# Designs tried in a protein design chat: VHH binders against Putative glutamate--cysteine ligase 2. Part 22

Target 1, 372 residues: Putative glutamate--cysteine ligase 2, of Gloeobacter violaceus (q7ni89)
Amino acid sequence: MTIPFQSSTAPTLGVEMELQIIDPATGNLTPRGPELVTFCEEHPEVGLVVKPELVQATIEINTGICKDVAQVERDLTTQLTLLRSVCRERGVSFLSAGTHPFARWRERRYTQTPRYRALVDKHVWTARRMQIYGLHVHVGMPDGDTAIQVINQITQYAPMLLALSANSPFWEGDDTGLDSCRTKVFENLSSAGLPFRFENWEGYENLINVLLETGSIGSQREIWWDIRPHSDFGTIEVRICDATRTLAEVLALTALVQCLAVYFRRLYENGEEIRLLHPGIIRENKWRACRWGLEGELIDPLTLKGVPTRKLIEQTVGEMQSLAAELGCSAYLAAIPAILASGNGATRQRRIYSQSRSLVAVVADLEAGLAT
Short names: E, the ipSAE of ESMFold2; O, the ipSAE of OpenDDE; V2, 0.75 times the mean of E and O plus 0.25 times the DockQ between their complexes.

## First folded at step 5 (VHH)

Design t16 (framework vhh_7qbe_3)
Fold by ESMFold2-Fast, scan of step 5:
Structure t16 (fold): chain B 372 residues (1-372), chain A 120 residues (1-120)
Amino acid sequence: as target 1 above (372 residues)
Amino acid sequence: QLQLVESGGGLVQAGGSLRLSCTASGRTYAMGWFRQGPGKEREFVASISWSGGRTYYADSVKGRFTISRDNAKNTLYLQMNSLKSEDTAVYYCAADKYSLGYYESEYDYWGKGTRVTVSS
């Protein structure tokens, strides 16, 4: 029944970027992820480490354990530079976005490992549509009880992170009307969506043990909550964010997540508490963020009243200024006002499409975001 | 029990300024100001989060009133500028231990009120 939690006393960072492999001639997804993974495994001297994903047109790059956002920037810059070189030599390219604007799920090929075969067999129709891509941010926690308490608090801010990161307005060539259709596709899986609220680590263990005993999950890795504990890494993992177009956006979101995690960890350690929102209110805010992104209103976790999403983000970033200075990430957090002024990824994709009438042009713009 | 005590009310000329204070007998999370004018129902004026980073105002007072707090003193303030005759009311301080609402029923603790009269 016991699930050990690896301690991380400092608020260390780890970042995972899910990337789309494309054919530069067409702009469409290409199932060449396994080829890239095999090359990296056979050539460790290159220094590029990529992980496979369920869909063969997807790969994941990861940082090591980083002490601050500056180290995350160095790790990701190194991996992206190497990936660009390896892809260029193979006549493929890559981009970052929550969905591909026109790729069709029926044309996807799936990684043929026993684990991924079991996943497709279990979820069938739902799993076959997981042509979606996220940004995952890990923050170190000292123990499972602290991780659970921090998750309870940060879950109230998950809609804000979704609004900032939204980068998936198109699905199979159609404008969905949503800023993040990725999150709605993801919610179709069992054990996905907003996490449940637990009093402590034992409460989490009790649920996981029931799901394991009943054959509902094969491991904790099949708990795809928007924010989850990661016992093996000793972290909380924030998974709500769409994959964003640029590295600057990744780093800004990483800075905000680290600040929120440390802020709520300190409240817990000081014996302070905040009233938790009803799950229905958090779900409503997630819908609002999904539908309108930075436009519209969220229900403020502190006042329980509707407030413009942009103003709530400005106020939250303002409250994090001193902590960001302490954590050395002020420069990265300072990128958020630019996102608020220009709009999120969904706003940009719709602008490119309105100007060009071409989803190929939208893909080219997304590709340019990581081509530096 | 947590007790809230308002002060700073009085008579002031239209266009003038007045500063209200509210002192809590202990720690509060979020706080707000409500007012009740002659022949009117009690209405929301302004609220502030426990950190002071989030503030909210009724449309009728935006740009004229400023809410602030000093947590070391357990004290809430309302700076009222460019006062109008319509601002004449009894002003009530309200507090919640853990979160903040906009409706009276969402606040756990209330002061007895302080009277503000704006004359022309």
Scores: ipSAE 0.000, ipTM 0.127, lowest interface PAE 19.2, mean pLDDT 85

## First folded at step 6 (VHH; from s11 with T58K; framework vhh_7yz9_2)

Design s17 (at its last look DockQ between E and O 0.32; V2 from the best seeds 0.00; counts 0 for: pae E 18.2 > 2)
Fold by ESMFold2, look of step 6:
Structure s17 (fold): chain B 372 residues (1-372), chain A 121 residues (1-121)
Amino acid sequence: as target 1 above (372 residues)
Amino acid sequence: QWQLVESGGGLVQAGGSLRLSCTASGFTFSDYAMGWYRQTAGNEREWVAFITSGGSTKYADSVKGRFTISRDNAKNTVYLQMNSLKPEDTAVYYCAKGRYSKEYYWGMDVWGQGTPVTVSS
């Protein structure tokens, strides 16, 4: 069966931020997400749009369809400003990180919609552990064949996107030793992980149709690959990143994703063929990024040798400078060197814990990243 | 370039009716939820009614049972039928486009210039 792809001829952007709702007195998750959703639905005049998530202490905010990163910034700034006001009035706060440093997933309350009930019924224990939070970036694509080719190429960069964004070193009060423990928790879902390579859109359609016809998924929305096509929006969706601490980091990653997507789209449109890394090497690099973040090495696709992760990121950002200028996102991409110098969110969280001996202090610092 | 243009406002006696129209251009109208809001002088804008791309409706308590929102996707138009009008319905009425029509949630990101409605006792 044919799966229509809704064309987006310009490389438009959409950004989704998953946020944690906390009690400011304790720093712990509080199941106030449904109350916020209900308030926003009953008061559309406020203009705040919040999506529910499986865990009731979680909400999601989204941009509209944005032409560039500057518009993404305006949309998210507006939504975050409104969210701060609504949360303040209700005596709650929010933060952005890949996991909560000390909250226990077994104590969480889950949203009881038909969709989320069905997910829990199907995935059972693996869904109940989903106390994790990501950053998702959409980039518009002109057709399905282009989307697939761009996904094949940018999947090789998923490890460096993860290394930059890693912000989940703690799980239920324990240092996991990983920069992104979110990644390992997410991979327990049957339809998560690195995407498969397809020759073209038809190859993707063939797999999806089998999964739909066998009842393995109810819709394409149940495909939680690290990068996936989104046929309804006419986009590719990059899902590998942890929720980062600050808006500046969100915008930097959005800029890098847009640059990579446009770069590989243009190569495809020009008929250029570029050899792809073996999927096993990409999987190893994802593990290295998950484990060591920016401090380790990735296997360089050109030399097949281990190279410091920071150096590969610097090279990639350098290669994107001309395209970033053309797309109007140079200023946002410029935040990446600062991330390389000071470390990712996992580095920051560990530093604060080491100095304070307090995970409550780590939560307070995370909250400050989105405070006005 | 997204635009919304309201029409149909005016002066009406209490108990009367008006039908507001809002014509959209510059976007795929059928994909988006639409809403009506109103504002009195010196006060904040108040939500009135909402209609999803699929036709589901929601109303403020103050207008429920008296107002009906509808849409005609062929004409790119959303309507607000206002019956049993009261003096407290006097306001400038604004049409608005939903931000996330294919999402579970709705917010508004494009607004019209407004059409005044006056209800005399």
Scores: ipSAE 0.000, ipTM 0.186, lowest interface PAE 18.2, mean pLDDT 86
Fold by OpenDDE, look of step 6:
Structure s17 (fold): chain B 372 residues (1-372), chain A 121 residues (1-121)
Amino acid sequence: as target 1 above (372 residues)
Amino acid sequence: QWQLVESGGGLVQAGGSLRLSCTASGFTFSDYAMGWYRQTAGNEREWVAFITSGGSTKYADSVKGRFTISRDNAKNTVYLQMNSLKPEDTAVYYCAKGRYSKEYYWGMDVWGQGTPVTVSS
């Protein structure tokens, strides 16, 4: 079957934030997501829409189709403001991080729709512990072939994005030693991880068709690669990032993703030679990013030598400056140096814990991230 | 590119009826919720009605019992039947597309150009 790719002529943006709903009294996750969803549906006058997730303590907010990062900012700011009000009235709060510092997956309630039931039945233990939260960034693509080529290229930068965004050091109260334990939890899903390489859209279609026909997946939505095409939206979707503490971080990452996407799109459209890093190296780099975040080294795609992760990111951001100016997202991209200097979310969480010896304090700090 | 085009607006007397149409293109119409909004000069846009991909409907209190939203997926069109129109219904009416496909998300991300409706006393 032909999978049509909706055409986006401009590099439009869509951003998805997976948020944790918490009980302010305990700091723990609370299964109040469905209530929020229902409220929003019953009160369209509020102008807020939230999406349910597998875990009832999770909701998702999404932007519309945005022309630029500034529009993303406006959209998310509005939604977060509304969400804050709605949550406050109901005695709950929310935060953004790759994991909750101390919540236990065994205590989670799951959405009971047929879809999610089926998902849990299929993936069982690997789905049950999916109390993880990511940032998803969509970038419009003109066609499927372009999308595939851009995905092949951006995948090489996924480790950098992970290192920047890593915000999940704790799992059920334990320091995992990872900057992003989210990625390791996610990788347990059969359809998760780094995307496969394809030569073109037809190659992608062929795989998807086999998976659909064999009942491996019910839809393309069950493909949970770190980067995937979204044919219905006409976008590539970058999913590698942990949910970050602040909106500023979201916007910085969005800017970087947009720049990368447009950069590689242009290379492809211009018929320029495109170098692809060996998948094994990308895998190793993803591990390094997961493990050490900004504090480790990545294998430089050009020299094939280990280099400080921060340096590699700085270089990449530097290379995107001209394009960022063109896209109008320079101000957002400019937040990345500060992240590099101060550390990623995992570093921050560990710092808070080391100082307070309280994971509740870590939660409080995370909660404060989206309060302003 | 996703596009919505409204039609059917005009002048009508109080107590009269009008049917608005919105034709969609560039996306799988049947997968998305659709909505109608209205706006008067100097005021914020307010929601009027929405219809899910599954056909469920919701109305603002101000229009309940008078307005009916419906959709024809074969024609990629959403309609707003407005009966018993009042002067306070005077506004520019906008068609909107839901942000996410299918069951759980009906926030709007694509808007039409609007069609003016004037109800005279």
Scores: ipSAE 0.005, ipTM 0.293, lowest interface PAE 9.9, mean pLDDT 92
ESMFold2 (binder alone), look of step 6: mean pLDDT 83; pTM 0.854

## First folded at step 7 (VHH)

Design k1 (from f05 with T50Y S62D; framework vhh_7pa5_2; at its last look DockQ between E and O 0.01; V2 from the best seeds 0.00; counts 0 for: pae O 15.0 > 2, placed apart)
Fold by OpenDDE, look of step 7:
Structure k1 (fold): chain B 372 residues (1-372), chain A 123 residues (1-123)
Amino acid sequence: as target 1 above (372 residues)
Amino acid sequence: QVQLVESGGGMVQPGGSLRLSCAASGFTFSSYYMSWVRRAPGKGPEWVSYISSGGGSTRYADSVKGRFTISRDNAKNTLYLQMNSLKPEDTALYYCAKGREYYSDYGWALDYWGQGTQVTVSS
């Protein structure tokens, strides 16, 4: 079966934010997502679209098709402002992080639609623990072959993106020792993790067809790779990032992803030599990013030696400056050095906890991230 | 030592046809994807087409789809590009390029280029 790839005319952007709905009184997750979804559906005049998620304490907001990062900013700013108002009126709040610091997965309520029920039935315990939250960035691609090539290349940079975005040190009240425990929870799903490499779109189609025919998946939507093609949107979807505390971080990561995607697309279109890092090394780097975030070392794809993660990211960002200027996202990319200097979200959460000895204080700090 | 030698280029009128050949040596030709890439004057290189090791899979840039056909003869270690309905915008130096060794299904990646053969489409 042929899977058509919807062509995107430009490196357009789409951003998805998975948000936590919290009770301001307790700081804990509250299953008020469905109420928000329903309200927005019944009141289209508000101009807010909220999507449900597996866990009822989770909602998703997403941009339209954006031409550049600036448009993403405008779109998300508007959405977040509206969401803030809607939540305030209902006595709830929201925040963005890879996990909630102390919420228990056993206490979560799940969306009861046939789709989500089927998902939980299929994946059982692995799905029930999925109180995790990610940032998803779509970049438009001209065709499936290009998409596959770009995915193959950008996957090598996924660990850097994870290190930058890591914002999930706590799980059910415990410091996991990881900067991104979200990543490890996600990996429990059989269709999660780093994407496989393909020679071309046909190779991808062949795999997907087998999975569909054998009942392994019901749709491509059940492929939860860290980076995946989205044939209906005509995009690649970068899913590796934890949900970040602030919009500025979202935009910085979006800028970096866009630059990388365009860079590799051009390499492919120009027929330039493509260097491919062994998947085992990428896997190791993903672990290192998960474990130590910005404070560790990654294996340099070029030298195959360990180098400070921060240094490698700085190098990469430096290499993207020309493209960033061309794409009009230099100002957003310029936020990355500050992230590198201050630490990622996990570092921040741990700092807050070390000072306050309160996970509620951590939640409050996270909540403040999107309040401005 | 990997060697790629292109031939078959020349000058043709718009609407004309050319057939390019690439003689490969110094590696197991049948084990690699092969590509054609072109570079127009003053422009960066442009990927044109690639073909799988066994020839069962082919892909084309949108700009040449329906007009160009890539093929290979593994017994002769030769790559071909049949170019029909040529346009002035097809004017370029055409390179034969070797794919990387087949591993994890990314054989379309390139590591060696020939010296190129000139194709000029002009009235």
Scores: ipSAE 0.000, ipTM 0.237, lowest interface PAE 15.0, mean pLDDT 92
Fold by ESMFold2, look of step 7:
Structure k1 (fold): chain B 372 residues (1-372), chain A 123 residues (1-123)
Amino acid sequence: as target 1 above (372 residues)
Amino acid sequence: QVQLVESGGGMVQPGGSLRLSCAASGFTFSSYYMSWVRRAPGKGPEWVSYISSGGGSTRYADSVKGRFTISRDNAKNTLYLQMNSLKPEDTALYYCAKGREYYSDYGWALDYWGQGTQVTVSS
């Protein structure tokens, strides 16, 4: 069956931030998400858009469809300001990180809807461990064939995006040794991980139709690949990033994703020959980013040699400068050198812990990242 | 340029009825959910009702449930609010409001308001 792709002719943006609701007295997760969702549903005039999630201590905020990163910044600033006010009125707080440093999944309450019950019934033990939080970026695409080609290319950069955004070094009180343990938790789901490479939209349709017809998935929405097409919205959705500590990091990653998407869309539209890394090399690079973040090496797609991750990111950002100026996102992309200099969120969390010996202090620092 | 123009307000006795209209232009009306919001004298805005883009889903504030009915005519780019069994507490300036489009199934934020139409319920 044909899967129609809704056209988004401009490289429009949508950004989703998954957030943790915490008790400010203890720093632990608190199952107050449904309360916030109910408030927003009953008061749409307030303008705060809060989406429910499986875990009751989790919510998601979203932008509208934005033409550029400046609009994303305005939307998220407004949403965070409203959320801060609503949370303060209710005696709760929130933070952004790929995992909670010490909360235990066995103590979590789940949202009780038919959808989430079905999710847990299907994925069982693996779904029950999904106390993880990401940053999702949509970019508008003109058609499915273009979306697939851009996904094939951007997938090669997913490891850099992960390295920049990694913000989940702790799991249930333990230092995992990884910069992003979220990545490993997420990969336990059968429909997660790096996307498969397709020649075109028809190739994607063929796989999805088999999965639908065999009951392997109930809809395309059950495909949780690190980068996926979204036919209903006419976008590609980049899902590889951990939830970062600050809005500046969100905007920097959004800018980089938009630049990469537009860059590869234009190469495809111009008929440019493009060489792709073997999928096995991309998988190795994802592991390297997950394990070492910015401190390791990635296999360079052009030379096939190990190159310091920071250097490869610098080169990529440098290549995007003229496009960033054209798209109006240079100022946001400029935050990446600071991330390279100071380290990602995992580096910061470990530094706070080494200095304080307190995961409560790590949570307080994470909370401060969105406090204003 | 998004424009929302409300009409149909007026003075009515308690227990009476009014039908508000909102003429929409400057956007693809059928693609957006729409809402009515009201502002009573000396009070902040109060959400009244919303309707999905296709008209298949509606919601109402508890204070108006069973008395008010929201509807839309996508061919005429018009939103309606039928108000029955009006009470003095329904006295307010009523605004038509447009929702934002999202790359999400879950988006309820209001984007634009009209200038409002006055409804006054008094004996």
Scores: ipSAE 0.172, ipTM 0.647, lowest interface PAE 4.2, mean pLDDT 88
ESMFold2 (binder alone), look of step 7: mean pLDDT 84; pTM 0.854

Design k2 (from f13 with E58R; framework vhh_7b18_3; at its last look DockQ between E and O 0.06; V2 from the best seeds 0.00; counts 0 for: pae O 14.7 > 2, grease 27.1 > 24.2, placed apart)
Fold by ESMFold2, look of step 7:
Structure k2 (fold): chain B 372 residues (1-372), chain A 122 residues (1-122)
Amino acid sequence: as target 1 above (372 residues)
Amino acid sequence: QVQLVETGGGLVQPGGSLRLSCAASGFTFSSYYMGWARQVPGKGLEWVSYISSGGSTRYQDSVKGRFTISRDNAKSTVYLQMNSLKPEDTAVYYCAKGREYYSDYGWALDYWGQGTQVTVSS
């Protein structure tokens, strides 16, 4: 059975930000997402695109298809401005983080569509804990074989992307000790986690067809791997990142993802030799990124030795400078050194908590990250 | 460059009919949502109807059953058949092109034309 791949001839971008809707008086999640979705459905002329999520206190905003990071910036800036206005009129606010610092999942209201009801029926205990939020980046690919090869390569960088974006140190009021507890919560779903390595598109098709035929999934969209192909859009989708605090972080990660995708696409197209790290080492590096964020070490794919995570990220960013200039995203990629210097979102949340002893203060600081 | 040119407006009696047309150019017409919005005097812009690339239609409640949107992909043209017109339908009607997304969920205006005046008056 064939799965047609829609060609995206240029390395176009699409960015999705999952956002938390909060009550500004308490800082707690409020189930006002459906209200915002209904407004946007009825007012397409406003230009705000809001997608519903399982938890009613969650929404997702999406860019249009963008040629470069500068267009992503303009699109998200416009949508965030509109969302601020719509939320203000309704007495709610929003923020971006991998988890809410203190909201309890048992107190959440869930969207009652057939899709989400089926999700909860299938995944039961694990689905009910999905109070988590990510940043997703699409990059256009010319065909399925190229998409698979790029996924195989860029998966080796997923730990660096996670370390940069980690923004979920708290779960239901407790410091988890992890920089990204979202990662551990997400992995409880049967179809989440690092993608499997495939030789080519046919290999991917073979697995997907078995899963479809056995009723294990209803569509490819039920594959929630950290990086996956998206055949209907002709993209790869990078899903490993926590929702970051600021737009600058979103744009920096988008730039890095685009550079990596283009770099490995070109290596494949040129027939250049590509080395692959053992999947077990990638899994270990993902754990290290989840646990220690930027403060730890990753196993260097060249030397197979532990190297400071910051150093490996610096090296990777340095290697992407020529591509970033060509793609017009140097200014956005240049924000990564600042992230390395000041720490990821988990570092910031812990610092605010240490200074204030208040998770409400942590929420207020997160809210401020998208307020301007 | 994207161009949308509306025609077919005019003066009509209450209960009458008009057919608006929008000729589109500068993009792959068959790949995009198309729609109609209107500017009622003294009020903001409001959507009227849209049609997906696959032909699925939606209508504002106030026009449902009276207005019909359609498209002819071969001519790159979208139409709005307006029947049983009322004075409150008086507005400048704009043709609109939807924005393309890596998402199945949303529709939002990307470009719109110069508009065509529809006046319903006895």
Scores: ipSAE 0.153, ipTM 0.621, lowest interface PAE 4.5, mean pLDDT 88
Fold by OpenDDE, look of step 7:
Structure k2 (fold): chain B 372 residues (1-372), chain A 122 residues (1-122)
Amino acid sequence: as target 1 above (372 residues)
Amino acid sequence: QVQLVETGGGLVQPGGSLRLSCAASGFTFSSYYMGWARQVPGKGLEWVSYISSGGSTRYQDSVKGRFTISRDNAKSTVYLQMNSLKPEDTAVYYCAKGREYYSDYGWALDYWGQGTQVTVSS
């Protein structure tokens, strides 16, 4: 069966934020997501759209189709402002992080729609633990073949994106030793992890068709690769990033993803030589990013030697400066050096904990990230 | 005082088109989400489409590909182009404004228009 790919003529952007709904009194997750969703649906005058997630303590907000990062900023700023009002009126708050520092997965309530029930039934324990939160960035592509080629290349940068965004050191009150334990929880799903390489869109179609025909998946939406094509939107979707604490971080990562996507698209369109790292190296780098975040080393794709993660990111950001200027996202990309200097979200969470010896304090700090 | 005035509704045959307009006043138009909702008598209000202050658009699945929302900030007007209309689209359509910015005392008032009737019938 042919899977049509919608055509995007420009590198348009869509951003999805998975947010944690918390009880301000305890700092813990509270299953108030469905209430928020229903409220927004019943009150369109609010001008806010909120989507449900598997875990009821989770909501998702999404931009529309944006032409640039600045539009993403305006969209998300407005949504977050409205969400703050809606939440406050209902006595809840929200924050953005890859995991909650101390919430227990056994205490979570799950969305009871047929789709989510089916997912929980299918994936059972692996799905029940999915109290994780990610940042998803869509970039428009002209066709499926281009999308596949860009995915093949941008996957090599997924570890850097993970290192920058890692914001999930704690799981059920324990320091996992990982900067992103979200990544490891997510990898328990059979359709998660780094994407497979394809030669073209047809190759992708062939796989998807087999999975659909055999009942392995009910739709492409059940493919939870770190980077995946989205044929209905006509985009590639970068899903590797943990939910970050602040909007500035969201926008910085969005800018970087857009630059990378456009860069590789142009390489492909110009018929330039494509050099790809061995998937085993990418896997190792993903682990290193997961484990040590910005403080470790990644295998340099050119020299095949270990180099400081920060250095590789700096180099990459430097290489994207001209394109960022063209795309109008230089100001947003410029936030990355500050992240490199101060550390990622995991570093920040651990710092707060070390100072306060309180995971509630960590939650408070995270909450403050989207308060303005 | 916030005012929203819808125009453009009417009777149309299936497959036909209508363009709704909403003239807004009394607030900083460019700072707010604007949208359209519809209601069938005796049923709940259903959102149809939103457009952000930045121009990002959202649509209900039932109207995707058929409806287009747009805004003109200079005219403080939001539009809904409705193509390929179906009998199921018959409803009163309301222009809606996003709520005011949060204050420590809760929400400011939300607003929508008086609505305009759209009837799709052969």
Scores: ipSAE 0.000, ipTM 0.236, lowest interface PAE 14.7, mean pLDDT 91
ESMFold2 (binder alone), look of step 7: mean pLDDT 81; pTM 0.825

